# Ledger of designs, part 29: VH-VL binders against UPF0179 protein Maeo_1037

Target 1, 145 residues: UPF0179 protein Maeo_1037, of Methanococcus aeolicus (a6uvu3)
Amino acid sequence: MDKRITLIGSKIAKTGNEFIYCGVLEECSECRFKKICHDGLIVGKRYRIVSVRSAKHPCIAYGDGVKVIEVEPSNNFTILIESKKALEGLTLSHSDIQCNNILCKYYNLCHSEGMPEKYKIMELHEKIKCPKGNSLIKATVSTIN
Key: E = the ipSAE of ESMFold2; O = the ipSAE of OpenDDE; V2 = 0.75 times the mean of E and O plus 0.25 times the DockQ between their complexes.

## First folded at step 16 (VH-VL; framework fv_nezutatug)

Design u6 (from q2 with heavy chain F101W W102Y; at its last look DockQ between E and O 0.67; V2 from the best seeds 0.00; counts 0 for: pae E 3.2 > 2)
Fold by ESMFold2, fold request of step 18:
Structure u6 (fold): chain C 145 residues (1-145), chain A 122 residues (1-122), chain B 107 residues (1-107)
Amino acid sequence: as target 1 above (145 residues)
Amino acid sequence: QVQLQESGPGLVKPSQTLSLTCTVSGYSISEGYYWHWIRQHPGKGLEWIGSIYHTGSTDYNPSLKSLVTISADTSKNQFSLKLSSVTAADTAVYYCARVDWYSGYGDYFDYWGQGTTVTVSS
Amino acid sequence: DIQMTQSPSSVSASVGDRVTITCKASQGISSWVAWYQQKPGKAPEPLIYYASTLESGVPSRFSGSGSGTDFTLTISSLQPEDFATYYCQQANDFPWTFGQGTKLEIK
């Protein structure tokens, strides 16, 4: 019941991969697969690829073509948390890390688009070298539903 | 509205080339996605032969790949099958078909031609 | 190539019966199965795609289910026009392949 069907670039079309659906790209206005490519997904929602059909299809947005995939919503997120707040099992109210560097390689992990207001820390990973000097740790979190 | 119709010789001698044409009406093949050939041997199941994309790229069943050519003529709204070096095993009903990328996901054939019987016999 | 194996090869049934036809794939194909009905002298016609989605205009007595490797087509109350041969088809990988068919006959 939770499965959705969409198209994704052939290079990332692998079972187990996850992505955040970011909406319709301007480039897709000329794609014949446009309707199929974007139907059934919610902007900002994370999805996990659960199956991949092997055929490649030409698409203007992807030079290596696209494949049809099945996806499921993923309620687990990887984010960056201030190290001082990070304990496994702890439930936190989400607050954004104050940073406007959109060119930072960690930008998407620091900013909470699609995140619920509260989450539980499931697992702590490595600390990262923040370009702005923030003390941050990578964590897997889950929604509280 | 959309209709597919196969045409071509019903009798072909062994070692010759089988040539069939699918004429599409009510829809432009250049506005579609993929156009397919499928055959059915008497008393046996169906076999996918291959497809052509509207830009001309093709995919063929590996069992037939060296023997099969699919092409399209958009000015006549037709696509064609050539199968070389035929044997009695190529005796079958041949269908052209459209795959559904509209309500489906390119995963089944929503329109079929009525089929044309080809017999390979000395 | 993915092999699709249908069972039974033939079934005799009466009007009003529930009939179930199965199709087994030689490897996982998720839900990428379609079912076709073929009457003598006619082209196959689609019934179901994506394992369980009914094609437009197909009577609601037809249904499909399954995922992975095991799939079923069910006719809940057989009608006289349902006597035909039925085929499953996988669309997960090229070459697309069909089951050998199941002939449904009046008893």
Scores: ipSAE 0.489, ipTM 0.784, lowest interface PAE 2.2, mean pLDDT 84
Fold by OpenDDE, look of step 17:
Structure u6 (fold): chain C 145 residues (1-145), chain A 122 residues (1-122), chain B 107 residues (1-107)
Amino acid sequence: as target 1 above (145 residues)
Amino acid sequence: QVQLQESGPGLVKPSQTLSLTCTVSGYSISEGYYWHWIRQHPGKGLEWIGSIYHTGSTDYNPSLKSLVTISADTSKNQFSLKLSSVTAADTAVYYCARVDWYSGYGDYFDYWGQGTTVTVSS
Amino acid sequence: DIQMTQSPSSVSASVGDRVTITCKASQGISSWVAWYQQKPGKAPEPLIYYASTLESGVPSRFSGSGSGTDFTLTISSLQPEDFATYYCQQANDFPWTFGQGTKLEIK
């Protein structure tokens, strides 16, 4: 996949970690490093850190400094989908599960951020017991390229 | 054009402190990048000593950390190296250099001083 | 510390020859490798950074490749001014470390 170089807060700069790029911060607007931090990333997209350099560099936005990382767009996601739609190999348009219970332990799986518009179901996992009674199943999905 | 120039005594007695200064011209050290000391023993390879940012943050080679101090004087556009308790093993050509981390790709020594020879001898 | 094992330690070649120098890192370091040329009595000069990016002003006969642990510097056609000592360097982790060097001599 297309590897990108960027900077990220040192505390979250770990290989294997994922993050959602949320765009330019106000304090970054006039930063001379704005290009490296922002130009290569797409707002709302999830990225996986594939490598991290140990050097910690000064940053006005992060008091603990930033590290240079290499990232790739995340292509695999673990989410909950409606059981009736759960079929391996099937391509679906993404939609969040209709639920507003932010205290639910499955909330992030029902409302996964940075999801592609369309994905392919690669693997089905266990059914989950939804407190609201929704028939849901855990699935690994991949971005459609 | 960016230029770096090492200065300091070329002869130091054992157990004394080696003190070198790198004067930077053509670029203000306060504007970015970070600045390094490297040495090369006669006929040998290169050894990284340490680095400093304009913020004062430093990184040292663990093999030398207890003996090395790197400081910066932005008012003079200089940064310095002090190496205490020197021995014959510290005889080397000492280089100051700039590292461009600015682009994210340029994490290399893009500008070097000409080097200054320091001999440790009684 | 990350060790950079450079090979060969020396090589004899003629003008016009193709020369390859290798550097092996003791662990994965992505592409954070630079190559330098050093002539006697002079400071090292950068040739390649980020494994394969040519430094400004460096002749195109120089090239770098590799990622992870294995890196290569190639001179496609040696010129008289290319006889020097070459070093690889990793900047992935502190302390930054250099290869042992490769002395390129005239055959």
Scores: ipSAE 0.689, ipTM 0.874, lowest interface PAE 0.8, mean pLDDT 93
ESMFold2, look of step 16: ipSAE 0.487; ipTM 0.765
ESMFold2 (binder alone), look of step 16: mean pLDDT 89; pTM 0.926
OpenDDE, look of step 16: ipSAE 0.449; ipTM 0.811
ESMFold2, look of step 17: ipSAE 0.291; ipTM 0.688
ESMFold2 (binder alone), look of step 17: mean pLDDT 90; pTM 0.925
ESMFold2, fold request of step 18: ipSAE 0.252, 0.356; ipTM 0.685, 0.721
ESMFold2 (binder alone), fold request of step 18: mean pLDDT 89, 89, 89; pTM 0.918, 0.920, 0.922
OpenDDE, fold request of step 18: ipSAE 0.613, 0.609, 0.633; ipTM 0.860, 0.859, 0.864
ESMFold2, look of step 18: ipSAE 0.339; ipTM 0.717
ESMFold2 (binder alone), look of step 18: mean pLDDT 89; pTM 0.927
OpenDDE, look of step 18: ipSAE 0.466; ipTM 0.833
ESMFold2, look of step 19: ipSAE 0.397; ipTM 0.728
ESMFold2 (binder alone), look of step 19: mean pLDDT 89; pTM 0.927
OpenDDE, look of step 19: ipSAE 0.664; ipTM 0.862

## First folded at step 17 (VH-VL; framework fv_nezutatug)

Design v1 (from u6 with light chain V33L; at its last look DockQ between E and O 0.76; V2 from the best seeds 0.00; counts 0 for: pae E 5.0 > 2)
Fold by ESMFold2, look of step 17:
Order: structure tokens, then C-alpha cells, then sequence
Structure v1 (fold): chain C 145 residues (1-145), chain A 122 residues (1-122), chain B 107 residues (1-107)
């Protein structure tokens, strides 16, 4: 029941691929398939493709057509967290990084949408060079509920 | 209400081309559905042959791809099947059918024609 | 191609009986499976899609279950009009393929 059915461009319609749902595009506002494409998805939330049907369908937004997919919410996220809080296995309360640079290449990792109030650190990766000088480390985290 | 009806010869000689037409009533084939041909061999299961969208896009069963052509005539509200170089193995009941993909729940055949029997024999 | 294998190939049953028909896919197809009923001299008619969703107008005595590779169609209390041949069909990948059929006949 967590699975949702939607449409996605044929080039990226592969099992295991993930995407962040960014909302209804302007070219889709009058599309007859808008309901199937967009209903049940939450803006900013990450989804993983769990099955793909091979049939291609025409779409105004995707020139190579679309395929029907099943998706589920991705409960594992890659985010940036403060290095001083970062130890594998810890459970943390989510807090936003204080930065409003929306053009930063790390913006979405610092301001991850759809995060629960608490998460568990599953794996630590590399530290990054923050343009603002924040001491941040990339981590894979998981929901705990 | 939507109705599909197959028409064509009941007997075809080996090596000839089988030609069938599906006439659709109660619905325009220019609407965004897919139109299919399926056959059922004597005492055996069903085999999907291929499909066409009203814009001319086709998909064919790979086992038949070099032998099959599906086309549509929107002015007559018809679509057709041509199967070349037939043999006795092509003896079957041939159905035309519609798929509704707008639901998103799967490609299944919601309307079928009555079927027409084609025998390939000399 | 994804092969669909139905079991049994035939079953004899009485009105009021509970009958279960199985369908096995040669590889995972998630829940992309439909069931059809075919009476002699007639085209197949859809019963169930997406493994378990009843087509409009289908009696509630029909139910479907399963995902992945193993699927079942259950008729909870047979009626005289249910004696027919039943087919499963996978909708996961081209070409669309059908099971070989299960004939349900009067005992």
C-alpha cells in the first residue's frame, strides 16, 4: 500500500532509480494524464522505482515517451549533517542547516525535504567543502519509525 | 456502447497473406486507446499479435514481427491485421481488442471482438 | 518472453464449491497480472486486474491474490454461470503473454 503508480520518462524508467518529485510542470497543467502522473506524490519527497512496465506512451513533457512505474517512498536519504554530530548508529533530531544559498550545489542535501523529526545515521561518507565554511559531512540516514 | 467486430476470409491458403479488419462502433479509434490483435489456437491458449495507436505507432510480438503489419483507417473507424506467409500453424480464432492504459493499473483487454475463425489449408 | 503456467489444466467441481486456480510467472511481474473468463464460443472477458482488483460488474465471489511470481484466482461459491475456461495474463513486459488456461467443468 506504500507503493504508488505514476508515469516517468522512458530514459529514466529503470528499477532501482530514484527521483525527487518536483511538482506539476507548466506544460502538464492541461494534460489529460495529469491525475495519473501526479496524484499521490508529495512535492520534494524522494521515490524509488520498484517496477517498470515496458509499454511506452506519448507525453508532452517527455519526447521519448513515458512508462508506467510503481514507486515507493525512499526511506534512506543522503543528507549533509554537522560533522560534530556525526557518528554511525546515532539517532538524531533533524535540524536545518542555517544557509539560504539556493544556488549551492549542496542545497538539497542541506535542506532535504520530507525528513522525519528523527533519523538514524547508517553510513558516513566524505566531508564536503561548504562555500559558507560550515563543517559538514555527507551521510546516509534512515527513518526509525 | 463500444463494440468490436472482426471480418475477413475464413479460409486462407498456405504462403498467402491473411488480411483481417476490425470495425469499431460506439467509440472513435482516434481516442487515446491502443487497439490489439490476439489469436487463440485450436485447443490452446491465447497469443498476443500486436497493437496500434491511432497515430500509427505499432508494437508487434517478436515471434511474428517480420510477418505482421497492423494499420488503422480512422475515416472508417477500423484497424486491420496482415500476416504474411501463413502456414497451418496460423490456424486460429482471431480477436481484436482494446487496452485502457489510462487507469494505470495494467495493460489488460477490456473490450474484445466476437472473434473470427481462420483456417490455413490448401 | 515471460512464460505463464496455470494449474490445474482442468478441474471438475459442483455448484457451491470453492475453487482455486493458480498462475505462475517465469520471472517477477510485481502485481501486473489480469484474469479472464472465457465461455465456449465467446471471447474472453476481464475479471481481475492488478492481481486483485475486480473489474466493474464482476461478482464478489471472485477474488485474486499474489505478487511476484505466484498468483491465485479464487471462486468462493461456484454458480452455474462460472463453468468456463480461465486465463491469466501478465502485463509486465512485452510481449504480453497468457497462461494456457484452466477449464472449470461440472462434476
Amino acid sequence: as target 1 above (145 residues)
Amino acid sequence: QVQLQESGPGLVKPSQTLSLTCTVSGYSISEGYYWHWIRQHPGKGLEWIGSIYHTGSTDYNPSLKSLVTISADTSKNQFSLKLSSVTAADTAVYYCARVDWYSGYGDYFDYWGQGTTVTVSS
Amino acid sequence: DIQMTQSPSSVSASVGDRVTITCKASQGISSWLAWYQQKPGKAPEPLIYYASTLESGVPSRFSGSGSGTDFTLTISSLQPEDFATYYCQQANDFPWTFGQGTKLEIK
Scores: ipSAE 0.234, ipTM 0.686, lowest interface PAE 5.0, mean pLDDT 83
Fold by OpenDDE, look of step 17:
Structure v1 (fold): chain C 145 residues (1-145), chain A 122 residues (1-122), chain B 107 residues (1-107)
Amino acid sequence: as target 1 above (145 residues)
Amino acid sequence: QVQLQESGPGLVKPSQTLSLTCTVSGYSISEGYYWHWIRQHPGKGLEWIGSIYHTGSTDYNPSLKSLVTISADTSKNQFSLKLSSVTAADTAVYYCARVDWYSGYGDYFDYWGQGTTVTVSS
Amino acid sequence: DIQMTQSPSSVSASVGDRVTITCKASQGISSWLAWYQQKPGKAPEPLIYYASTLESGVPSRFSGSGSGTDFTLTISSLQPEDFATYYCQQANDFPWTFGQGTKLEIK
């Protein structure tokens, strides 16, 4: 896979963790180390941490310091899709479920961040009882390369 | 060009404190990088002692932590090592070295001092 | 601590020979592995970092490979100046640790 090296806050630097890269912070704009932190990542894309070095390095943006990590773009996502679109092997264009209930326990699955524009349904899971009555099903989807 | 140079007494008595200084030239330690002490017992391999950032943050080898103090003087562009309660086991060539962690790839000792021999003997 | 085990501890070779030195980490260290060359009375000098990247000025006959736990340093065609002791070093976890060294001697 396309492995990248970057820095991340020490508290969230754990193998297996995922994060959405949100771009350069104001504090980082004039940082001499901006390149290693930012140049290799794409804004809005989800990355998975594949390794973490133990050394904690000083950072002006993170008071607790940062750690060097290796990351890969996330390939698999767990999301909710409309049941009528749910077919293993099918390629879909991503669209969030139309719902503004941020207190719903399924909100993040209905509005998953860092999703590719298109994905392939790899595995279908259980149907979800949507409080609003939407016919939804949980699915594992993969980025189309 | 970056240069590191160790200095200090070559002979220390048992139970005394070993004190060494690394003078850096060609680069200001206040600008960054990761500064380390490593030692090598005669005829043996290399042992990492500890490190310091320009911020003053330190990391020590747990096997030596209770006895080691590393400090930095940015005004003199130096960083130092103190090892207390020395024994014959502390006889070694002591190196200071620099680590470039900024690139993400350069996490290695890219510049070394020539080393200074410290003998612990009564 | 992460233990670094080099193999062999010593090797005799001739000029022009292909030489391979291995380094095994007691646990995964990704690619945070460097190789150094040390000659008698001198400080170690870096050869390879990040497992396979040549340090500036290092001859191309040196190469490194591996990731995770198993690493190799290869000298494709041994030169007279290459007879020395070689060390691997991991920087994945503190304390940083070195292999015990491999002494490359002239046959």
Scores: ipSAE 0.627, ipTM 0.862, lowest interface PAE 0.9, mean pLDDT 93
ESMFold2 (binder alone), look of step 17: mean pLDDT 90; pTM 0.930

Design v2 (from u6 with heavy chain H54D, light chain V33L F94Y; at its last look DockQ between E and O 0.53; V2 from the best seeds 0.00; counts 0 for: pae E 2.9 > 2)
Fold by ESMFold2, look of step 17:
Structure v2 (fold): chain C 145 residues (1-145), chain A 122 residues (1-122), chain B 107 residues (1-107)
Amino acid sequence: as target 1 above (145 residues)
Amino acid sequence: QVQLQESGPGLVKPSQTLSLTCTVSGYSISEGYYWHWIRQHPGKGLEWIGSIYDTGSTDYNPSLKSLVTISADTSKNQFSLKLSSVTAADTAVYYCARVDWYSGYGDYFDYWGQGTTVTVSS
Amino acid sequence: DIQMTQSPSSVSASVGDRVTITCKASQGISSWLAWYQQKPGKAPEPLIYYASTLESGVPSRFSGSGSGTDFTLTISSLQPEDFATYYCQQANDYPWTFGQGTKLEIK
């Protein structure tokens, strides 16, 4: 069981959503929920929400409150890879695709947050129509460290 | 030590408003707890009615929400239930209860009142 | 609404017996399940929360298990004071709902 219990802002508390844990905020240092929010989470680690309770709780950091969630480490996630490099089972060193178009609908798949230095390609999906003409394919990858 | 005590009329006529009060002692109702109403029907199980967080935010059972109001009076350290347009189906033992976020995950009722029996009858 | 179904509806057992009560949710509730004991003429009292965590002061002969939809309350060695009705309750989503109860009778 890799599940952990924490709190997250109610607007983003949806099963399947992912986030990067960034640590205890200054305004949370004396918060009565501090242990539940932060214990058992690793700074810089990516987590996936696997369940959400419907009850909201007040939080100084989130104006619309927070919800109790269960999370697990996000070890498998989707990115875009150059089609030439994409072979299932292959291990690659991570490097960002050189593109600064932040308005692109694929931007977050090209610049995925919390990527390890190396990953293994687990599954290949569809090719996409890159606005810049790059030959890119969606892939599910796994962390290997 | 936290104590909850229900009070209100034991007999209510159909179509009237049922009004119950829970008096809380040993803790302030405005310091981060959820305060609930739950009822137990004769020959049936327990039914959650609704809750109030401190003195403001409420959640109601959808089956009752147009008929239910839960409110709080900080000066008397009380919270109250009003259930409008009652029928014989509202005959039950009514409990007030607390959910403590700090002693668990806020997922169960840790303190209950003794209960008060309400009969709806002509 | 999430429906909670308990089994059995009643059970008769002797002091020292191991008793198992089950609770099934109509959809997944992770581990957001609590168990309560209610003695005649009294309010329910909490036994277990988050499926398996004992409330403070509850004897260790009580235990809970399960996740998802299927949950179990176990009394490992029944005592005379355990005569009561037992309820499960889910806290995954509003409205919070209870099982119909299991009456435990001591022979």
Scores: ipSAE 0.401, ipTM 0.725, lowest interface PAE 2.9, mean pLDDT 84
Fold by OpenDDE, look of step 17:
Structure v2 (fold): chain C 145 residues (1-145), chain A 122 residues (1-122), chain B 107 residues (1-107)
Amino acid sequence: as target 1 above (145 residues)
Amino acid sequence: QVQLQESGPGLVKPSQTLSLTCTVSGYSISEGYYWHWIRQHPGKGLEWIGSIYDTGSTDYNPSLKSLVTISADTSKNQFSLKLSSVTAADTAVYYCARVDWYSGYGDYFDYWGQGTTVTVSS
Amino acid sequence: DIQMTQSPSSVSASVGDRVTITCKASQGISSWLAWYQQKPGKAPEPLIYYASTLESGVPSRFSGSGSGTDFTLTISSLQPEDFATYYCQQANDYPWTFGQGTKLEIK
């Protein structure tokens, strides 16, 4: 995948970390580094940090400064899917698990952000005991390119 | 086109302070980028001294940190280097340079001054 | 500090030759690596940045490759004006550091 250069808050600038790009902040609209920070990223897409430069740079949006990072679009995701749909090698259209319990420890896996519209199930993991009784299974899925 | 030009005394006595100025033309130093000082001892490689950002933030080589001060004068569109307590080891060609940040494809020293020779001798 | 080691320290070649210079970083620097050419009495001039991107105005016979710790500068067909000293430079961590240089001499 093509690497992109951007800036991110120093506290979360770690290799291997992932983030969802949420777009341009109001305070960034007139920033001279707007192009570097924003033009190469797609709103709603999840990116993985592949490298971090050590130097801190001042930023009006981050009081602790920012670091230069290289990122790639995330290709693999760990999510929960309905057991009846779980088959390795199968391509699925993404849909969140229908559940409003934001306090559930599995909420983020049931409602993963930055997911592609379609993905391929690469690996099935353990079944999850859903507090609401849903038959779910943890799966590693990959973006369809 | 961006141009950088070093200026200052070519001869400094030991224990004195070396003072150099880099005058930038064709581009305002307050519009971004990092402005750097690099030196090259006779017949040797290149050594990074430090840099200043348009906001005034500075970074120094730890080996020289206690002796180096870099400042900027936006009204004159120039930035300066002061190196205190010089010795013969500080004899070198001193370069000022700009680092390109806007490319989005990495940074490097895209423009250099012609360099100015400073000799430390009693 | 990150140490940059170039190889060879010097090389003799003839016009038309293919020349390869390597640069090794003591630790990973991703693609934050630039190459410079310096002629006697002159300031260094940029050739390559971000490991493989050719600086504007630089002949296409120059190319850079590598990532992480191992990098290469290649001159596909050496020209008379290419005899000079070449330096690699890392910009991953402060302090920024240069290789010791490779002097390319005419055979």
Scores: ipSAE 0.467, ipTM 0.831, lowest interface PAE 1.4, mean pLDDT 93
ESMFold2 (binder alone), look of step 17: mean pLDDT 90; pTM 0.928

Design v3 (from u6 with heavy chain G104A; at its last look DockQ between E and O 0.83; V2 from the best seeds 0.00; counts 0 for: pae E 3.9 > 2)
Fold by OpenDDE, look of step 17:
Structure v3 (fold): chain C 145 residues (1-145), chain A 122 residues (1-122), chain B 107 residues (1-107)
Amino acid sequence: as target 1 above (145 residues)
Amino acid sequence: QVQLQESGPGLVKPSQTLSLTCTVSGYSISEGYYWHWIRQHPGKGLEWIGSIYHTGSTDYNPSLKSLVTISADTSKNQFSLKLSSVTAADTAVYYCARVDWYSAYGDYFDYWGQGTTVTVSS
Amino acid sequence: DIQMTQSPSSVSASVGDRVTITCKASQGISSWVAWYQQKPGKAPEPLIYYASTLESGVPSRFSGSGSGTDFTLTISSLQPEDFATYYCQQANDFPWTFGQGTKLEIK
């Protein structure tokens, strides 16, 4: 699809892995690879690694080096949504579940990073028993292009 | 313009160590890129031997790893190949080459030396 | 190791002909393939990298395509200077490996 080439820490460079691009580091400001590493990515967006080259290249920001990867923007996300909004095929504007319990096992699903502004509910999964009593459903959602 | 030139003895006896040097001009090897050795047996294809980064990190072909050492001398803008315990199978044209991995499109050998012939014979 | 199976091993053609050389990787390697031209007594010269990108100075009659496991080098209209041996090369995994080569001869 919209494939990009970039570099990522060797330890997390695995096909199928996802990451949130967080922007340029101070160490990268004068790096000759800055363009390759950063220009093709959008801050806050989640990307999926679709291929990895085995060569480990030196990097001043990563002591273990970096690998060349191909990435695509993540199109599908698994999140928790309020049950009252849960309808397959429905388009929603994203909003995190209002909860500050960072120790909850569902926290990342309630506060998923890199989410698009709007998404379409593709598939509904099981209801989640929220410790705070929220009526939530796990859902697969897709980016609206 | 970047130029690479191989140098070393053209004749090596069996069981001895083959030693070659690649002299780079037009670009300082300390500034970057990926420097490689490749060989070609007479009438055959190409075989990758190994590489060295400007940082000194090396990668070797597993089939030759135990016998190969690649090093760099930034003061002379050179990098070298040593292949120990040579046999007739090591008779080949040896090339040094540069890999451009600064491109957004990936790695390839963008500059090659003219190659130097090494014959292993008693 | 990743094997690059190149075909044909040799091909005879005439000036003006369209020629296609193929390279099949033993496993998926995305687009990390380069193509080289080698003339007798000379070092290989790069033609294509990243499967389909022309090296600077390479005539537009050369083109590359493919991704995954199947790759092709095409010369749309052979010129006299194009008769040489061609190699594919993968840079996805170490050790980097080359195809067996294709010798393009004049018919």
Scores: ipSAE 0.502, ipTM 0.828, lowest interface PAE 1.2, mean pLDDT 93
Fold by ESMFold2, look of step 17:
Structure v3 (fold): chain C 145 residues (1-145), chain A 122 residues (1-122), chain B 107 residues (1-107)
Amino acid sequence: as target 1 above (145 residues)
Amino acid sequence: QVQLQESGPGLVKPSQTLSLTCTVSGYSISEGYYWHWIRQHPGKGLEWIGSIYHTGSTDYNPSLKSLVTISADTSKNQFSLKLSSVTAADTAVYYCARVDWYSAYGDYFDYWGQGTTVTVSS
Amino acid sequence: DIQMTQSPSSVSASVGDRVTITCKASQGISSWVAWYQQKPGKAPEPLIYYASTLESGVPSRFSGSGSGTDFTLTISSLQPEDFATYYCQQANDFPWTFGQGTKLEIK
């Protein structure tokens, strides 16, 4: 519930979208907007966009400009878990799914960067049809605090 | 100290083009602020007309878009409003104003000119 | 366009009174609302932005609150210099729009 104001590329500025804050870019080191873009954000932390202002502003890092957004920390993730390990309430160690198909539509759910070492399964959803035949289920997980 | 001053004719005939200029002092309009025109109709509230960034990028109120042109002259530190085909409904006090988006709390108008009254009458 | 509806249209009040002015948006605008004070013959001046943040130099008797669609401006103890017209403005979506104003008069 810790809302913050920041700026993000206009193409990604949509309520409900999430992003991982990656820090100050080299182009931004002397930018006049550096404070509003970056203050209060933690490198590596995931944020969810909760509101977007329609005005578009110029930015050296985004050719199509940026929009002002409100964000809040996102502690919940959607990932794919092996079905045999999936039980609501269970705490698991973070483990990548063994698959190198970067073009798979599920790739980012199998290889979610920024995942903590351990997570708790909050909710199980549908099984998916893995192109490689893995038995995977979509799950909402939460970071261990 | 940032100051804005509107100038232009106070009386314009119907169907003519209203032209106003805002002269900015104490700050260069070539820096990152947005420069706006807002009008206040007699006995009514405020209406946003449009804005310009110093590079020429503009946004206009859709209700006025075909009639409005906003331009900037950075060498004179001025920005201007042209409103074509005016009618009596365009009679208003016209303000120029600045928006500070650097803090990103929102587009609000932190500095206003004193306003200039424009009457559209035969 | 987002419509901003202020109420009341006018208020008659005495020095020392608590005054509340409301502004309702036609759709959710989060906290992107500003408030302005306009004295007779003068341009509007900013009071509050982002629903509740006071502009520099604004007395602490002014406060703003609200989110979503319903917003309020409150003057906790009315002073003689506060008799003016007040406007809300949404800064969420293009075009920017204002409420119709609330005139605050001395009783």
Scores: ipSAE 0.349, ipTM 0.717, lowest interface PAE 3.9, mean pLDDT 84
ESMFold2 (binder alone), look of step 17: mean pLDDT 89; pTM 0.924

